# VH-VL binders against Protein ULTRAPETALA 1 (ULT1), part 21

Target 1, 237 residues: Protein ULTRAPETALA 1 (ULT1), of Arabidopsis thaliana (Mouse-ear cress) (q8gza8)
Amino acid sequence: MANNEGEMQCGSMLFKQEELQEMSGVNVGGDYVEVMCGCTSHRYGDAVARLRVFPTGDLEITCECTPGCDEDKLTPAAFEKHSGRETARKWKNNVWVIIGGEKVPLSKTVLLKYYNESSKKCSRSNRSQGAKVCHRDEFVGCNDCGKERRFRLRSRDECRLHHNAMGDPNWKCSDFPYDKITCEEEEERGSRKVYRGCTRSPSCKGCTSCVCFGCELCRFSECTCQTCVDFTSNVKA

## First folded at step 19 (VH-VL)

Design zz6 (from zz1 with heavy chain R101G)
Fold by ESMFold2 at other seeds, look of step 19:
Structure zz6 (fold): chain C 237 residues (1-237), chain A 120 residues (1-120), chain B 106 residues (1-106)
Amino acid sequence: as target 1 above (237 residues)
Amino acid sequence: QVQLVQSGGGLVQPGGSLRLSCAASGFTFSDYAMYWVRQVPGKGLEWVSSISWSGGSTYYADSVKGRFAISRVNAKNTMYLQMNSLRAEDTAVYYCAKEYGDSNEAFDIWGQGTLVTVSS
Amino acid sequence: QPVLTQPLSVSVALGQTARITCGGNNIGDYNVYWYQQKPGQAPVLVIYRDSNRPSGIPERFSGSNSGNTATLTISRAQAGDEADYYCQVWDVSTVVFGTGTKLTVL
């Protein structure tokens, strides 16, 4: 049958039983497979967490770095950085799972299957439409109902729409340019909120994702808002 | 000046024990992971053991697990390697090393080396 | 554990460029570190994360890493560069050194 990545919904069909054999902490969810994972820093010790693998190619790692940290999921790269390996940037080899009692890097496991397939699809994309950047989803509150609506920042056009929505004090759900989403909360039920940048919370000390200046995809040199001005001056300086 | 000064070592019989010491000066010892690396005379380097900043986590090469114990006393700026059940293959110069703080994967300051000879 | 294979010996004429290789399966997916060790001395870190120099290391030392090979390059070789050189990677939770290369400056 024809493969359709967006319509695969059962976690038990993501991997064969043999492929998960002897892995620690396996939990098969409705649309994901979850396993125990970790990352080692000799300075700080092992950071241990849960990795969720989705058929979309998304990888989510959940840990609580401190009791006060507001973020509840990380990319593998953010988890590596959070684990005290800030400058390594080799998460495929540094994030591990336990197979047969031994640490095995993600790069040597089947767990990257869907991530790798998604990455190949992205590399086939026409880069002239804007380079794909793996931004966290962002949310903007509706002025009428107070509910938040999801913006997927995957292209420059999507980033522009979000940027404009943030600058519009009267932004409403009716101004949303894609996917009809009403003021009903059900549309956002299964989503986890992640800000593009962290709020600066005293209780989120040591979280490496709390400082975010953005990138050229999400900042505009022609814009006069302080966020874009600060980014532009920092990049040039 | 930043330095690591080692002591201990010497000749020991197979099955015997020895304790190596590494005294640090010139930097905040309790900020860093510390390492033992050994070198058989005339041969290459082999990582032996590592210890976290507080001593709460320890790591060992497979060749020494269960026989060697790394420890540290931050109040004394000193790291130790307790070597038990020594074998002829453990004969080497042992270096202590400080992690390179920015990378967390390498070492920038090394001790002078201490020879351990295991011979019947 | 990964095996990091280096040539036993490399010779270079004074003032010329030396290249010391470190071979490993997919070593380009690792951060590679290089150490210099002179006889009777402890090693000295000369390259970190593939291509960066610590303070005090002359610009003559450079590094690269891609595919299955990492390379330490020493331009304008001097007599004082004669030493043993080791590559090193981090492997999951352990440290792995290469087999070592003796550089002779002719």
Scores: ipSAE 0.638, ipTM 0.853, lowest interface PAE 1.3, mean pLDDT 78
Fold by ESMFold2 at other seeds, fold request of step 21:
Structure zz6 (fold): chain C 237 residues (1-237), chain A 120 residues (1-120), chain B 106 residues (1-106)
Amino acid sequence: as target 1 above (237 residues)
Amino acid sequence: QVQLVQSGGGLVQPGGSLRLSCAASGFTFSDYAMYWVRQVPGKGLEWVSSISWSGGSTYYADSVKGRFAISRVNAKNTMYLQMNSLRAEDTAVYYCAKEYGDSNEAFDIWGQGTLVTVSS
Amino acid sequence: QPVLTQPLSVSVALGQTARITCGGNNIGDYNVYWYQQKPGQAPVLVIYRDSNRPSGIPERFSGSNSGNTATLTISRAQAGDEADYYCQVWDVSTVVFGTGTKLTVL
């Protein structure tokens, strides 16, 4: 029986049975407790997922809305955004679990016990799960000079600007939506062209949830481009 | 010209039915959730029902669940509220409302309101 | 479901600052929205996500939200500001409106 400061805990020891009473989808793993969770957008409907609670205070959500994406392991804040609540930033109240057949926000459950304990001990030392984001910055090349200009993909409006720019075969530096520039302005140096946002994978050029497969935030139902058509077909399939 | 034009309403006996319509123009109707909000004369606002962009998800206040049905036909740019088993307590002005595009928690465009009166 | 309590009425002298409160347990943990409704008219959104103004809303309208109270502030009150005002939050899967406040501009 080893004794160590970094307590390794079996999932069955994280919560008393009565603390999980009437919760839907409870699954006790080796070092976590998993429950069904969700987030509601009246625009998009309910997003349903599985929440894993770890003794470290980490919270991990696997969303069912984008099947087959390895980068779909989300923080609660990222799940809230992915569910269509881009600007709400209130995940403790907006992410829910089912208790006794009713939606109950995480803030009113015992499930935040370890998260809250971790936050108290290291509130100044840890970047919260809110720093994990789904979308990344992308670059669009000028048709005339080849210089690249940075686009942010953090909101539906910004995603629309990028989508429209990518669809314009004659896009030029002068079309840049964030500032009045020409081809004479210097592009970002190579060392400064840092992609900010979620990590790219080798098999997907960009954020899997918004670039490769997409979501309703970054795909547009009225658009006829192949990317939006493919998304619509895959979501309905 | 962005607007929501409502029709339907009127006087109905308890237990009766009505269907309200809300016709949209001036924006891409199929991009947004749509809402019904009611107001009893002289009283405050109460959310009644919501429908997702595609019509695939619907939501209801407990006071109307099982009696009211929200629907939409995106090809017609129109949302509906079918109200069945009406009660005196359902007497109100009913507004349709469009989801605010800069936030998915609020409403920016409202219809003119339709009075529904339930009395014997 | 949270209950959002507003005063029944608030009076303000022309040119002065009006403050309309919306009380709720831990309302600071919610995004708060404010609507203006004039007699016989549909509501108009004047503040979204606590403190932001939609396009076309004068800068005289501002909002704040912390603790148990959200506040709509109308500076330099004008006769045209006389109306009913409602706060609103999103709660899990529902929309909840406050009880409403009649603002009278003297």
Scores: ipSAE 0.624, ipTM 0.843, lowest interface PAE 1.3, mean pLDDT 80
Fold by ESMFold2, look of step 19:
Structure zz6 (fold): chain C 237 residues (1-237), chain A 120 residues (1-120), chain B 106 residues (1-106)
Amino acid sequence: as target 1 above (237 residues)
Amino acid sequence: QVQLVQSGGGLVQPGGSLRLSCAASGFTFSDYAMYWVRQVPGKGLEWVSSISWSGGSTYYADSVKGRFAISRVNAKNTMYLQMNSLRAEDTAVYYCAKEYGDSNEAFDIWGQGTLVTVSS
Amino acid sequence: QPVLTQPLSVSVALGQTARITCGGNNIGDYNVYWYQQKPGQAPVLVIYRDSNRPSGIPERFSGSNSGNTATLTISRAQAGDEADYYCQVWDVSTVVFGTGTKLTVL
């Protein structure tokens, strides 16, 4: 009895229906999209399998080339090798899907969208050294003493800690996750609290309304990434 | 000695048929894919067709699909190309080739070539 | 199928270095193969997977592939190197040859 208008499945949000049009063997799962794929060796013929695309950028292939295949969960590179193309090492161009009845290499399809985003994020983080837009620091007040404690919101874990503290109406200084403190510890000076760690100004509003775990940028409740969808749904419960 | 010996070419009228043969020796024929590649005299190379080790899978260039049929008889170490509905543009030297064992994307052993001429 | 464009001809002086190019969109994402063909003869594989030589091919033959260009390099060119040269890639389930280059050794 699921309501399609009120809640979205993770797999159904990975690609628009138009992006998968005419693609053979499409199956939308809970947190993946699955399609028929293959790899061609003129020596052995076509190896046929199922490719699963995940929002994390992971790609999993379940080979259907032999009964009782021991390697039924492969990377695309391992599938290329398994299909008899051991030395090619060009899986983006050698693993294909069927679109409109024709073999189309993965590199020419939308199916690498999340894989490519994962690769860019890794390369970007290795190269990026300045001018980063970050979520500002936030403060959580102690229920016992009223003192405010600073939370940095730079990573998924840090955002989670802040979210948990905001959701706890009985939060106390002793619950502070970064250091062992009590209500006896002095509160940060008021003049220092105006500095929120934002690269622009203490009053920046760009990072205060939505927390997108695993993203470099904070997004509003209409963000389409799975982390934001789950987080937004949970904060309203 | 690894060798591919070809036969079966000649002069044919448009719409006619020919069968090319490629006899292998000096290697285990049934371990490899086999290929036909053609070349218009004085021009470049064009892949025509491929066949898997068992003959269970066949592949064709679009220009010959539906007109040419590749086959093999492993017991005779021989590959064939049946060419039907021949056209003037099929005039070429036809080479058979063996899959390169270190990469199944290339060819290491080629036959001597067989001329097919399609002319009225 | 990708189009692999080669120069029609390249000339090299005896003992000098020849370079034959094979151009294609993102050809660096493919494994490139090179064949030598002398008049009246079948092609001979001289480079496989961009830069490797089969047994029996002199070390003066070398290859490279990046971006949109693959290159066959023949150092210390000899008269016997005069031939047609073809690049080749694998495209999904088909084989694609370049347009061919006539190398003339002067």
Scores: ipSAE 0.659, ipTM 0.859, lowest interface PAE 1.3, mean pLDDT 80
Fold by ESMFold2, fold request of step 21:
Structure zz6 (fold): chain C 237 residues (1-237), chain A 120 residues (1-120), chain B 106 residues (1-106)
Amino acid sequence: as target 1 above (237 residues)
Amino acid sequence: QVQLVQSGGGLVQPGGSLRLSCAASGFTFSDYAMYWVRQVPGKGLEWVSSISWSGGSTYYADSVKGRFAISRVNAKNTMYLQMNSLRAEDTAVYYCAKEYGDSNEAFDIWGQGTLVTVSS
Amino acid sequence: QPVLTQPLSVSVALGQTARITCGGNNIGDYNVYWYQQKPGQAPVLVIYRDSNRPSGIPERFSGSNSGNTATLTISRAQAGDEADYYCQVWDVSTVVFGTGTKLTVL
């Protein structure tokens, strides 16, 4: 029990130490708290993973049962689905953590505090009230020369172009959709790359999860990647 | 025809043991989790135990943990419940059930029930 | 483990609508399942995931679930509907049944 005291720390002050008392697998990062989590299917058994809770309201699960995934990070709904509960769609009650040796659903823990606050702000009501998300510019590197090219993520079409480029392991400068360029064109200066085109600030970080997470404009329901499929399902659930 | 046919059961003294059997037909047995649910005569339903498709994972209600052991032999399309250290409170009709694949949380096919009576 | 409380009995006149409730704290956050059990028989699943019917279940069986109450509704009650009815939820890694309701068709 004394050996676990160092694991109760919260590096970003996301939770009081009392709130994390007796939770298994607590690990504090610079901007998150991580805990052991799982989901039970009587057909397939228990899936065990690690849940990260962020002050933004984001929840990320790294599942040990899906090695080799291009994106190792799952939403809680994707994790529920991967555990074999494809039709349940009740991840708040089906994803559990261990507290005092007992399985406790996320819905009965403090771990959803920031998610619940963020979800309320991102509801259709908040969107109808003028809530918006500003997506920063992103860069894609050429497979041939290594030069990076700026993509603007301000519309659905622009976000799709960036999503497709990131999904192409052989992407090169000649694939750039805004201009006809080659590897011979000069790369943008490093000092300019820090500016991401956000209306809130020249150097604002903005939304970093454009295509498969975050605002409605970035979602592509026709995309077949698992991240987009899970995002679409989570928004509807 | 999809069905579950149960056997075993009967009268046993407290502290005794029984083994129940549940034979499946009409579906691919090894694709599904299987369940035991019991009902004290004149009372409600209580989940007892579950077993994964391969038998690699088992689950038990707190009331039977450590005393009951669920198992399956997929080559025989048969599930078993080994009941040890039986108590009067274990007297019930025991049903085997197949998971309802569309929901993952319910049961669509039930056996006919087997009475277990624990009494001196 | 949640407690799913059902009325002990419900009576309905032939041809009328019966409603059987299943009460639980925030039961609307669960998927609710309903079973019909006639004397001496095994249960039969009649509603899954709150409001869906398995094949072969008449459309006069319907379900709803919100807040603290799930409800099984049987329209145009028939003599053959006289049975015990149980609600059920999945809770984390366990299966929980309601206390059961005897439906009498007068």
Scores: ipSAE 0.602, ipTM 0.842, lowest interface PAE 1.5, mean pLDDT 80

